# Ledger of designs, part 4: VH-VL binders against Rho GTPase-activating protein 6 (ARHGAP6)

Target 1, 202 residues: Rho GTPase-activating protein 6 (ARHGAP6), of Homo sapiens (Human) (o43182r401to602)
Amino acid sequence: LSLNPIYRQVPRLVDSCCQHLEKHGLQTVGIFRVGSSKKRVRQLREEFDRGIDVSLEEEHSVHDVAALLKEFLRDMPDPLLTRELYTAFINTLLLEPEEQLGTLQLLIYLLPPCNCDTLHRLLQFLSIVARHADDNISKDGQEVTGNKMTSLNLATIFGPNLLHKQKSSDKEFSVQSSARAEESTAIIAVVQKMIENYEALF

## First folded at step 1 (VH-VL)

Design p8 (framework fv_ixekizumab)
Fold by ESMFold2-Fast, scan of step 1:
Order: C-alpha cells, then structure tokens, then sequence
Structure p8 (fold): chain C 202 residues (1-202), chain A 122 residues (1-122), chain B 112 residues (1-112)
C-alpha cells in the first residue's frame, strides 16, 4: 500500500552506479558533464550484461561510472518514463503550478513497477547530487568544492534520456530543429521539477 | 507511529569501544537515513554521522573520523553506532534520529530515539 | 563547517507573552533548488529533541500554530506567539545544506 516501494525491481547496474557515485562522486566537479573513457565504460557495461557480480570499487573512475549510468538509461528499449506517457508528462507544464505535482505523482504511479522503482532510485540520487552542488565537505581533512551540478544541469543531461518519442542517441542531445528545441525544453522542465520535488512524488 | 528504541546506558573505561543500537519500528527502515547526534552533559547537540541502510552508504563528521563507524542490519531494522578509543570527553547522551522523507536529501530529523547515556570514566 | 549562532542563549518569559529566538548562519542556507535548509528543534527537560519547524517556516505534524518560523539567507527567527509552561526547554536551530550538519548553541527558555 506504500506509494514509496522498497527497491525490489531496480536493475543492478543502476543501483550499483548510484551507490558508487553517492560514496565517491558527490564532491566531483562536473560529474556527468566531463568526459569518460569509452573503453572502460564499454568493459563495465559488458560485465554487467554478462550477469557478473560487479563490485564498483573506489578505484573506478567517477566519470566512467557516471557515463555508464547515463548510457544505460539512454539505451533502454523504452525510455524510463515510457513513450506511452510522453505527452501526458510534458502536458503537466500546461497545468496550474498547484496541480503539477499531483499529476506527476499520478503519472509515476501509472508506470510499470520496475520503471517506478528505478525512477525513485534515480531521482533520490540526482536530488542528493544537486544538494551537493554548492556544498563544502571535508573528506581527507580538508574542504572540497561542491560538484556544481544543479537540478537544471542534471535535468539537461538526464531529461532526454528519460523521456523521448523514440530511442535517444548522442546526436539527439543536440538541438537540431526548432520543434526539437521546444520539446527538449519541456522535457528538461518536467525532469527538473521531479528532481526538485522527488520527496513529494514518492 | 514511527518509533526508534535505543540500547541501555553503558559505563566504559578510557581506551575501550562502545556500540549503541537503534531499532526502528512503525516505518520502512531500509528506505530512511538514520543519523547519530550526541550531547555532552549540559552542552549542545553535535552531529556524528549518517547511514542509508538500503545503499550501505555512511558518512561521518570529520571530528570523529577514524573512531566512529555506523552500520545497519536491515533484517532486524537496527542501526548501530560504534565509537572507539573512548575518552572522558566522549561522555554524552547519544541519539539516533530518522531523516524526514525517503532515503537521504531532506536533511530534516523528524523522529528521535530516547537516547543512550555513555559514561567514560576510570 | 557552517557555524550556527543563536541569540539569546537564555530567555525568561512571563506566561502568555511572546518569545523570539534568532539564528544566524555563517553562510547562506539557500540551495539552488529554491529550498532553505534551516530547521528548529525543541528539547524539553529530560527528553529527546523534537522537530518543530523544517525548511524555515513549515510546522511539523502536531506542532501548535503558536510556533512560527521565518527568515532567509543567513538570518532566521523562531517565534512563539503565546508561551505556555510546556514550552520550557532548549531550542536549537540546525542547518542541513552541507555536511557536517551543525546546530546552534541552543536557547534556554524559562518561565518567569
């Protein structure tokens, strides 16, 4: 009866990446924005795909793990928020602000259980990352700079990977037409609102 | 209906370790962050650390780094805080507290345990 | 670490009169998500702390409406419109915008 289910159907890759980044990546400036090693990311993806119990250790690059998570979401056969609910999600922006969160919660409830659990895990993680954008945390006995990744920055990176009319690619993150630009803006706005208000949604 | 029940008072010698437990009931243990806060006699509140049980993620106040370890057992809905190399200044009431909302991020401590008095003396 | 400073450290109030407690942070508690991570707790004698106000101005469940919080950036106030005997205790502000979470020194409220 809980609207906030325990993570029972989250892919191992998603949970493992989020755990690693929560432990090692919250203070990393430009997390998800800076480059990764395509070779190392491909090797990690293959290990997860083979069903091996992959242990993401401190030695694994934060940027490689971040890229792995992003690429996994991008490469899902149906986006995490689903193509079926695409129009409904973007149309929440047409509602009065007071109605938007309630409608988003309803749409999230309509997602398949696996998608709902995975989205909950992901939004919780992204909310933590955004919270540490401006934070100063001592780790090795000295202060570190915040990661500089606001909810808007994260929504810009993840939005197109979570909600689109058809499977996204690296080229699809670029604005290539006016209609596409308008759709990307709507998607980013919806995902930003979900990150900022994840506690009210779950 | 959420309740956090802590273990009983302890008297410890300098140099020893203490492990305080915090058993949660009335809510979903694994989905909430559990924080530890202490209070020396007549003093204010001092944050020690946090654990998110479902992820196994723990973080600590640097003041206690190397001496404090926070763990959780999801099967018994119990969080633990172990403090080693005890000194007389570690004499305090130790509280566990749950973070409002699921997991970690709200930063608000909504429900608190009853406290555990740890006295360090020789 | 963010330093939280409360004033006054002690306050004596005649029953039925208002009380005001200030809290100042060494840096802004406003996050880029638009939320301000400042919370107020009350510790009654011999009891655990209890949440009163979260995120500056939101009253926690069961907290009487005579308690209100206000402020922005680095300067915050907790007000009790009409002090009752059960309000005696130590009030603490806390910031949770960054680790470690830090508390003010506490303000002891006593009845005259």
Amino acid sequence: as target 1 above (202 residues)
Amino acid sequence: QVQLVQSGAEVKKPGSSVKVSCKASGGTFSSYAIHWVRQAPGQGLEWMGVIIPIFGTADYNQRFKGRVTITADESTSTAYMELSSLRSEDTAVYYCARELGYYFGSGTLDYWGQGTLVTVSS
Amino acid sequence: DIVMTQTPLSLSVTPGQPASISCRSSQSLLHSDGKTYLHWYLQKPGQSPQLLIYEVSNRFSGVPDRFSGSGSGTDFTLKISRVEAEDVGVYYCMQSIQLPYTFGQGTKLEIK
Scores: ipSAE 0.000, ipTM 0.446, lowest interface PAE 16.1, mean pLDDT 81

Design q1 (framework fv_guselkumab)
Fold by ESMFold2-Fast, scan of step 1:
Structure q1 (fold): chain C 202 residues (1-202), chain A 122 residues (1-122), chain B 111 residues (1-111)
Amino acid sequence: as target 1 above (202 residues)
Amino acid sequence: EVQLVQSGAEVKKPGESLKISCKGSGYSFTSYWIGWVRQMPGKGLEWMGIIYPGDSDTRYSPSFQGQVTISADKSISTAYLQWSSLKASDTAMYYCARLKGYSLWNYAFDIWGQGTLVTVSS
Amino acid sequence: QSVLTQPPSVSGAPGQRVTISCTGSSSNIGAGYDVHWYQQLPGTAPKLLIYGNSNRPSGVPDRFSGSKSGTSASLAITGLQSEDEADYYCQSYDSSLSGYVFGGGTKLTVL
């Protein structure tokens, strides 16, 4: 994360991926769910990591760019919503419904400025993706295929990458796996609420 | 059990070629990067390069680019480190290790081979 | 040259606490890349001791712990024991080299 201490800004990789997917990916069925080329994603990530001026063109696979964004967020040293605020975020679900959005807004305000700006950009993008989930009919009567990615689908994919206590391990005992499943459900619910209500949160 | 088994010690003269091996077992060999690490006598660890056996994607440390060749044969779950012409300064212990993590920039060397001692003397 | 700096040696008595530092720069630890730690007993291959800044592999006692702040990381060993006498190495990723970097290593002597 190459951030200017004077100005709040979004990492170039995040903004570049969001821009590309907004132009080319909104009608892609299963965006973020369908597989990517691991080799091409590794090469693109390495170029961004080296500070190379990467231009994501139309020829770049929507699935590769989607995987790049997801992996960048997954691999942040501190999750975007931070480990420090993990318990506070999931505990918003224990509040009365009328208090939940106000509390989420306050927690977002407590994030470092760069995390707040990055979260705002990401949630704006995810809300646009979710708005294109369903099939639609244009003014000319043409059918426009939706991407089938609801706010719940997106929260399921991004939730664990935005909010977690520690880096995940693929080998766990069953009791630990059950606890993780319950935590994932809470994380998904929080992130879904943020996607659906991003305009109220910023 | 996940393990990496390396070939035995080598004693060579300057100018000779050499190829040492690292055989993986107990895991999906094509799903993990394999790295090579040099340790000169009494010195620290130096990363030389890595290979992804599934597609033979190979990355080298700038210090070792052009000095060695890393390859893999996925049919026998074996990675290789090769010199076309050895120098006395290549005398070292060479380790292979499996890399594990969620991204290229965060990999740890989680399983290590026992090491191959290479001695190059006139 | 090693781009991650460790003290060449540290020492402690049995039962005491020892800390080994690993100092990097903005292109590695300071860029947010994870720090991993390895233990090398005399005459043996290195063994992964800590991964992802603070996580322990199965079989590593909880008296070993890792932390990271800014451009530096630390390995702490509490309840020091004679079998802890070994060389310790930190490792991270460096964006300017597009590759993995090890610290110079620290020889721990148990007095």
Scores: ipSAE 0.006, ipTM 0.475, lowest interface PAE 14.3, mean pLDDT 84

Design q2 (framework fv_necitumumab)
Fold by ESMFold2-Fast, scan of step 1:
Structure q2 (fold): chain C 202 residues (1-202), chain A 123 residues (1-123), chain B 107 residues (1-107)
Amino acid sequence: as target 1 above (202 residues)
Amino acid sequence: QVQLQESGPGLVKPSQTLSLTCTVSGGSISSGGYYWSWIRQPPGKGLEWIGYIYYSGSTDYNPSLKSRVTMSVDTSKNQFSLKVNSVTAADTAVYYCARGRYSLWSGYKFDYWGQGTLVTVSS
Amino acid sequence: EIVMTQSPATLSLSPGERATLSCRASQSVSSYLAWYQQKPGQAPRLLIYDASNRATGIPARFSGSGSGTDFTLTISSLEPEDFAVYYCQQYGSSPYTFGGGTKAEIK
């Protein structure tokens, strides 16, 4: 039984989803944006949670696998980038541009080992997805449709799931819309920079 | 320095199961981002990827061999193993274990290789 | 599966000459292409990864180029120890496939 707190490892669900989407999802328009089957996603999540050797095959829906990955990251007890480092990550945007990447790299190395390895795997995957956003023609003359998901689009979807102060609060009422919008913009900008520059960060 | 070492019998009879083990030293199999792989090379021929195993037990096999191949991992011993069922003379090859390091794609480059072990299939 | 084709099968050159080895993929592998050197009785050694990056300890005379389906390994000036078999490998999609190899031999 492999447990993340014992070993420096990537969760099986994260690696399996990334592998499947890299094989079958790179030309899927609106990947991570288009709807999934809640029932199928729940079933897959339960299988991974029970430690079953789940093999994600070609017949598994790209949209279901994408939703599974997104929801797993959303539902982590502590966000992947951690609440402890939240302020430090968003404050990198206040630094001079030439200092931002170096500081991000240092913050990443302050993450628990499992979080660091998982972030590396995830950013590599998201960078590949972003590179397939635009339409291209292969050398054999075949037209290949892009997925239309830029690094900004991916940061908009994943940012709040990777870096946030609180997932839920029954005692907290809605805050000022301007303050929340500003925080979301900062989170998205940080994650976008990580996706675009992941090679420099690891 | 990471080192990989293959071990197993050099001779296997036709129709039997070929079993090999790779022992990893100087690095942990339990590290994320690494795919522990088997590659073979028949005498005088090129390289053929057999499959990989992630430390969690997740595997991917070459479709040409998938029906006959099983890989397993033992993180406590820092080892991973290969079994090829129903062998024939066509399975005679030097078998290498290798570490695949994930790069930009779901695939990977093999940065460390074992020395290789020759397995001959004959009666 | 992606088929990797290497040419020429054999390259006969003298020490000091430039060697140019070609590798073609049956479909695009972007830049996910590695080159290996193999000497008789030895395991393959990683030379180049991601089409153009030299692996640690690999001499500057080795360089890689290309993207998509067409790739080249160049040895700017052959040393005696460079006469070996060279393989390209794609890792753009599973199964990961190798070319048939190019043997660099002394003329």
Scores: ipSAE 0.000, ipTM 0.441, lowest interface PAE 17.1, mean pLDDT 82

Design q3 (framework fv_daratumumab)
Fold by ESMFold2-Fast, scan of step 1:
Structure q3 (fold): chain C 202 residues (1-202), chain A 121 residues (1-121), chain B 107 residues (1-107)
Amino acid sequence: as target 1 above (202 residues)
Amino acid sequence: EVQLLESGGGLVQPGGSLRLSCAVSGFTFSSYAMSWVRQAPGKGLEWVSAISYSGGSTYYADSVKGRFTISRDNSKNTLYLQMNSLRAEDTAVYFCAKGLRYFSWGYFDYWGQGTLVTVSS
Amino acid sequence: EIVLTQSPATLSLSPGERATLSCRASQSVSSYLAWYQQKPGQAPRLLIYDASNRATGIPARFSGSGSGTDFTLTISSLEPEDFAVYYCQQYSNWPYTFGQGTKVEIK
């Protein structure tokens, strides 16, 4: 069994999903947006919940693993950034730009240790995904397809699951919902800033 | 190209034990979930047991739970079914069936020819 | 457990005719349903998966439709090799279950 000293308080499901997606998902167009197999995701979630030593292999679908991670964060009893700090996180947008990052660092420090470590792991992973959004050219002159998931795209998907006043009754976040988009604009902006400035926050 | 070959069937007394094997070729065995499905003479198909690609998860029909054990050896490309405390109602042709990658072994794209198990005195 | 009921039990038709086979689930299985063909002395052969997708190598005359609890397998024009027993199978819930089968026989 190998431990990760940096992320020792991170749920095993979160770290396992991030590791799998970093190895197999960085070139997957529409990662976190494309549909998954509900049956396979249910089976994987049940095995993690039972404490089985699940090893996510290459054979596990990127879309199923992405859905598993998203569902886990959505279903947390208290969102990762906590309901208690909701207003404080949103209010960082009202500060002068030069003060916003320092205030975000302080709020992250105030999170419970498990939440802080989990957020650190998640933001590191999302930062890596965002860096692979655009198409690149290999040394051999071949085009390598990007995943097309910018920090804004990822903030739009994860934001409402990480920071909200109360749980949504919706099964999946939709940017097309007018009411949810309006309420989530500030949430998305805060999470996007955290993804883009991950290195400065920890 | 894809082949599944069952072996180990035969005549056994009630209360006896038998071990079935399924040797596979033509696909990466270690990447796919596998199942055993049986068919009593003149009857329909009955799912018996399933195993994940790694062997870490196993599933059983209530009719065989506690008596049958499914296992696999990925280094030998072989699936096994250990059958204990056999009963007359276990008499059937036992098919080895290939599932999908991950945990989607609910449908089976390739089947072996089957091996007959007869439980009789 | 989810019970799958196939109808009719036996379908007597001539080559060239259309065959329509039904499979009804006791509760919703979404689209997690497959169809198999079995000939005497042979292993089952996958025809349709996820309710409507043809398996590799399966002729276009075979088609599947339905969702939830009501599913249909259609053979648009029976060929001599299509006279066999057909089974539906759900993989939505544990334990996985099969229908009792529909025998398609020559009149």
Scores: ipSAE 0.000, ipTM 0.440, lowest interface PAE 16.4, mean pLDDT 83

Design q5 (framework fv_ixekizumab)
Fold by ESMFold2-Fast, scan of step 1:
Structure q5 (fold): chain C 202 residues (1-202), chain A 122 residues (1-122), chain B 112 residues (1-112)
Amino acid sequence: as target 1 above (202 residues)
Amino acid sequence: QVQLVQSGAEVKKPGSSVKVSCKASGGTFSSYAIHWVRQAPGQGLEWMGVIIPIFGTADYNQRFKGRVTITADESTSTAYMELSSLRSEDTAVYYCARSKGYLFGTYYFDYWGQGTLVTVSS
Amino acid sequence: DIVMTQTPLSLSVTPGQPASISCRSSQSLLHSDGKTYLHWYLQKPGQSPQLLIYEVSNRFSGVPDRFSGSGSGTDFTLKISRVEAEDVGVYYCMQSIQLPYTFGQGTKLEIK
């Protein structure tokens, strides 16, 4: 991870992407779903990786910046929520509903400080995106198109990138499809609950 | 105009592998999931698996136990289904079909490819 | 796996008469999101399957009004108010609430 000098424990790439998308992407209907330019995303990733002082400006595509953020989280050597806590996170769904948030809060505080701060920054951003999902009417009576990305939609996209088992091996790839589906459903549910309740978790 | 175009028919020997392609046009490929469904002659439809390009992940029907691999190339908007260790009972028409994946809680197949006949015989 | 059972397996209908196809699932297809993940497809002879009805009762684009879907939980029905020659084919119900997605065995509709 390359840490942001101003936010010591959050990767600069993560904070920069979140800032850009908060300014320019909240009304983008296709945010995180519409295709990006693989070439432009690769160029941006290489610049961040080299420690270049990259400034994400208005001319940078929302879709390219969204793809950059997703790929960064996907490609982390250890997932943001960690492999160590994988089973604990998905098992929160087996608890009574009243106990789930308290347990999630405890698991989040067991994360390394950098992971905890990065998760906080990310969940804050995703909650803002979800808040802009529905169409709204401005003070002037104009319709403002929502981005259509609910907390469930965002959890579906980000969940597998934040919480997953070790990189694919022959043994893991031979696992029953129904077991993978159940794991994906659990991961999505956990991340959705975090997005919806981020203020209570931090 | 949304269209899924599949590769042509193939005749394979038992024990070999086949790789069928499905090229999507119209709409953003990465916003959708591509499923593979097969139909043996005179039989019903059987779901084989799905690739969700935005996750870079695929899930499979357990019945195909490590014999099926589904991949996608977003740059060409093409999904692939490779089936190995072919047997005579794998003779079927193989279809690709599109869904909005898990992105909007919709899982129905709105568009289907034309199908690819794979015949496995000695 | 969820088992989907269709009845009848075949039916012959005089043009202009109604047709009805039943589909039953081994467990409820109602999701906690409020949607019921049951869909109907038609496969005309020599063609790919095509979507008719999604999420129980919603007609897909271009599907004639004579097609309607209904049901809830585990019991579903596809109705054709007036069968036309172009409706010949095999009708399949499908559940997509859990993997693996599963289809009914199909109902063949023929003209008398």
Scores: ipSAE 0.000, ipTM 0.443, lowest interface PAE 15.8, mean pLDDT 82

Design q6 (framework fv_lacutamab)
Fold by ESMFold2-Fast, scan of step 1:
Structure q6 (fold): chain C 202 residues (1-202), chain A 122 residues (1-122), chain B 107 residues (1-107)
Amino acid sequence: as target 1 above (202 residues)
Amino acid sequence: QIQLVQSGSELKKPGASVKVSCKASGYTFTSYAMQWVRQAPGQGLEWIGWINTNTGNPKYAEDFKGRFVFSLDTSVSTAYLQISSLKAEDTAVYFCARVRYGSFSYYGMDVWGQGTTVTVSS
Amino acid sequence: DIQMTQSPSFLSASVGDRVTITCKASQDISSYVAWYQQKPGQPPKLLIYWASTRESGVPDRFSGSGSGTDYTLTISSLQAEDVAVYYCQQYYSTPLTFGGGTKVEIK
């Protein structure tokens, strides 16, 4: 069975990466920020693309698996939240706070089913990562360093990869860096709100 | 089998002290924090505090600070709750419960003692 | 302290009914919520933690949901053995606080 009861149409790569990082990466300082092996990430990507039943185990680097997930989302032909709904998602920030979550929920349900299910799985994972940002106590009673990745930090990393307008051509470069920064800030704010409120959105 | 076994019921006079024990078995005692919860007759649950079984560091709810003291004897996998200068309003069932250490320092209380009834009356 | 307001305080339902118990926190507790079942003369039993994670060995008819300040425990098909008092508990910050409890009875 390729479908599960909650996530009917989630790419195997996305679910596999989330599972691995939930088991091995929650206490990793710099998760999603620290470098990975580009060669190992490419090999893993190709194996998933070929439909090989890849098992991500403890020997796989947390940083490689994190990079694999980021690259997959970045390289989607249409962003996960879609170009079609870009303006609608950004415009939720103009609504009163109470209206924002209801509108985000509506927009999420307008997504194709596979995008909706994939977003649900991803936001569940990111909320778990954010919950492990602070220092805590381990099973043996020792203080354990948190991963330092708050919902804002994760939204900063994932936001631009989940929601963006049409990509520039190879011959174009933005001449308005401040305008791009404003757009990035709005995208980050939307995704941060989704991470913080993911259970209310689904 | 994983279990927490508490000491028997106590009947005390106001001003006395009581020491309730909670003996753990079937798991590594120092890998789980021990929490204490009380339930007054016909009332709901009230959190007293918790103790780190590896370090011995306790944390108490404000209303229980002073007269309530947590302690441990790791050699026999036992946690203790001592209540000094007992008052009638201390009459309750006292429960110990373990909680897993984790990224949040604790989770839900998955294993509970059977409870120790402490009755304070003149 | 974080106040946990639980409703209803009492409900009577038939075997097979869907039962819903709600819990409202006085502030955002970010899903740091557990649900317990207590039968007469017994200690509480953990059903759900982290708002929606079912404890091992708990029947799948029990489920938790919610976020922010509003949380729900659902029993999809009430069984005779489910007669008990149910409590929510926040563990977002100390002191940990419980809801007032919901007594579930079979009619």
Scores: ipSAE 0.000, ipTM 0.424, lowest interface PAE 18.9, mean pLDDT 82

Design q7 (framework fv_necitumumab)
Fold by ESMFold2-Fast, scan of step 1:
Structure q7 (fold): chain C 202 residues (1-202), chain A 122 residues (1-122), chain B 107 residues (1-107)
Amino acid sequence: as target 1 above (202 residues)
Amino acid sequence: QVQLQESGPGLVKPSQTLSLTCTVSGGSISSGDYYWSWIRQPPGKGLEWIGYIYYSGSTDYNPSLKSRVTMSVDTSKNQFSLKVNSVTAADTAVYYCARTLYKSGWFYFDYWGQGTLVTVSS
Amino acid sequence: EIVMTQSPATLSLSPGERATLSCRASQSVSSNLAWYQQKPGQAPRLLIYGASTRATGIPARFSGSGSGTDFTLTISSLEPEDFAVYYCQQYNSWPLTFGGGTKAEIK
């Protein structure tokens, strides 16, 4: 859906959710952490999947729209950053600091065009959310409430949904849990770096 | 006609765990429009928000209490519960459960339980 | 955290009089403020949300006003059943906080 030349191949659901949350959700404390109505999210997902022209309005819950975006990313057949590039993305953390951003730019370039455009749109949105995490003073001197969602908080929530291996059997849960914790830490660190540096990456 | 009713022991010994349950009637806990909160009022003091839970199990707690508080939800029984660990005399209060309406991030309480007094003493 | 201060602590009035209750926030809460009524031995009841919007079933004699840091709950003509404790609550900043209450008592 070509609403903007920069985001030519972004799914309508992703752009619609980001627009709604930018308009109505930037001051919502705990956005993306708080739960949603499973019924309403399912109905919205079905409407988008059927190609219905869904208009997300003020009456739509911020938490439902946030959950819809997370579930869409989670349920992609291949994660947004792809399984193919999983090891390469994680290994950027092992590079010298001066090489990390340039390597991330290269890996992003290797993504399919739809994934690249979608990641750009998503990271721009998450960076805006993170900029509104702390309370601040408006131009007229009034305090504006922050949403309390830092880049680390957002990376913790989105990281596993953007970059993951095919899930393993849960048979050996204790060993798998330890391995998953280590993998999640690396994934979170990579996604946090992308959120904090999105302007340099695109 | 949503009603909330607190239940649980009215007396808890210091260092033990305070456990309360709220039973919801006249409406489903599995409604996406609402969060479910606990609020307390120590004798002679103001109201203090403890935390909320969504029917999915998602929780947030008052930062002053988060290290001692756990909430859980049982959608099959239409109930949600509060546990406060390592209680002291400062935890003596009337405990209320309440339905929390959210809209565009708004969090206010439209229906409250009757409240239950919990006294922490030896 | 935002501290909510209610004044006066006690308001002594007769039925038929106008009651004016104040709530002040230590920092701006925009219009994200609710008012509750609590009668002795009863659960709190929502009166006003969004600083000025009456909750369903609340009589027209109750009105809320204000924005930013200074808020007022007005009861235009006190009925006997209005003698109760009133609390304000902000939902603009985390964590959610309440005022200390104003007791409206019969003179």
Scores: ipSAE 0.000, ipTM 0.439, lowest interface PAE 16.1, mean pLDDT 81

Design q8 (framework fv_ixekizumab)
Fold by ESMFold2-Fast, scan of step 1:
Structure q8 (fold): chain C 202 residues (1-202), chain A 122 residues (1-122), chain B 112 residues (1-112)
Amino acid sequence: as target 1 above (202 residues)
Amino acid sequence: QVQLVQSGAEVKKPGSSVKVSCKASGYTFTSYYIHWVRQAPGQGLEWMGVINPSGGSTDYNQRFKGRVTITADESTSTAYMELSSLRSEDTAVYYCARGKLYWSGYTPFDYWGQGTLVTVSS
Amino acid sequence: DIVMTQTPLSLSVTPGQPASISCRSSQSLVYSDGNTYLHWYLQKPGQSPQLLIYKVSNRFSGVPDRFSGSGSGTDFTLKISRVEAEDVGVYYCMQGTHLPYTFGQGTKLEIK
């Protein structure tokens, strides 16, 4: 685990990937959805894991760096939002809309410091990506193509990687499958709300 | 059986707004997204936007952003589409349709409402 | 936005004869997971659209086996092996690979 000095509790891989994608990936259509090279992603992951001073240069593929970030979050031993707070995060959707943001802020502050700082860095990055989703006109009148990754798109991709339950040993899997579908929709809603309201949460 | 039932036809003046409802039954309302699609008389289909009934998160076709608002009421299993600043070219049949996760890939619109005709005339 | 182009715009078929409708996309519809999110809908006169085929070639529940879909990349085809009177209506292809969702302009199928 390498921590970035600027974000004291944030893994260096997370901050490095976010910086690279903010510089080179904001106009990349389908960022996080388009495929990557499994071989190149594995090599990059191993270099970070060894504590090597990895510099992500402009020649590194946006799609490889995006896949690296996503896989790192997916493979965390405890999800970023933690199993302990899973039910509390999902239950914020049962509150009145005016109470939801305040409760989310409190839950975020209950996260371990490393998780809180990492989530802060990640949500800042995802909010920037979402702001560049739509096509825009530049100052000199040129059309700039958006990345097409809205907050809902990003929540759909990252939600299950940030918040999930441990597998149940229950034998009634058909009933459990219906519950899982409902939970996935709720997870996506919570993460989308955090991306859209990032500034109010920190 | 899955069913989406929409509100009745409306006649509106230019500059006004219209709010169409879509009541869902036969499935868990919060487990599926509701999309809105319109069809001008004698023309093709145009996607307008989507809502996640769990939490109320929305996304809109850029062409309608600023004029369309989609909402959902979980207690009544009803989605709403409100279109403001109506023009004659907004005359169309408006459909709601059920979808799974429309950006995650495997999501055709599997069940549709019966449609609501909105006529905009002076 | 991805542009979906259907040909022909209309066709008349004698009952029992085959029909074929083409759909072409301005960009590849292959998603990063290797799947192609191209769907076909039928809108019968006075009715809502109904799903016929999803992901190029999979028939939706209750759809007769005389309907088949094929294609890859940017070129897709819907075939009806033996047209029945109940098949009258407008057929639409739709891409679900990229936002915003877009539809072809429609193909009207009529009985001679």
Scores: ipSAE 0.000, ipTM 0.453, lowest interface PAE 15.5, mean pLDDT 83

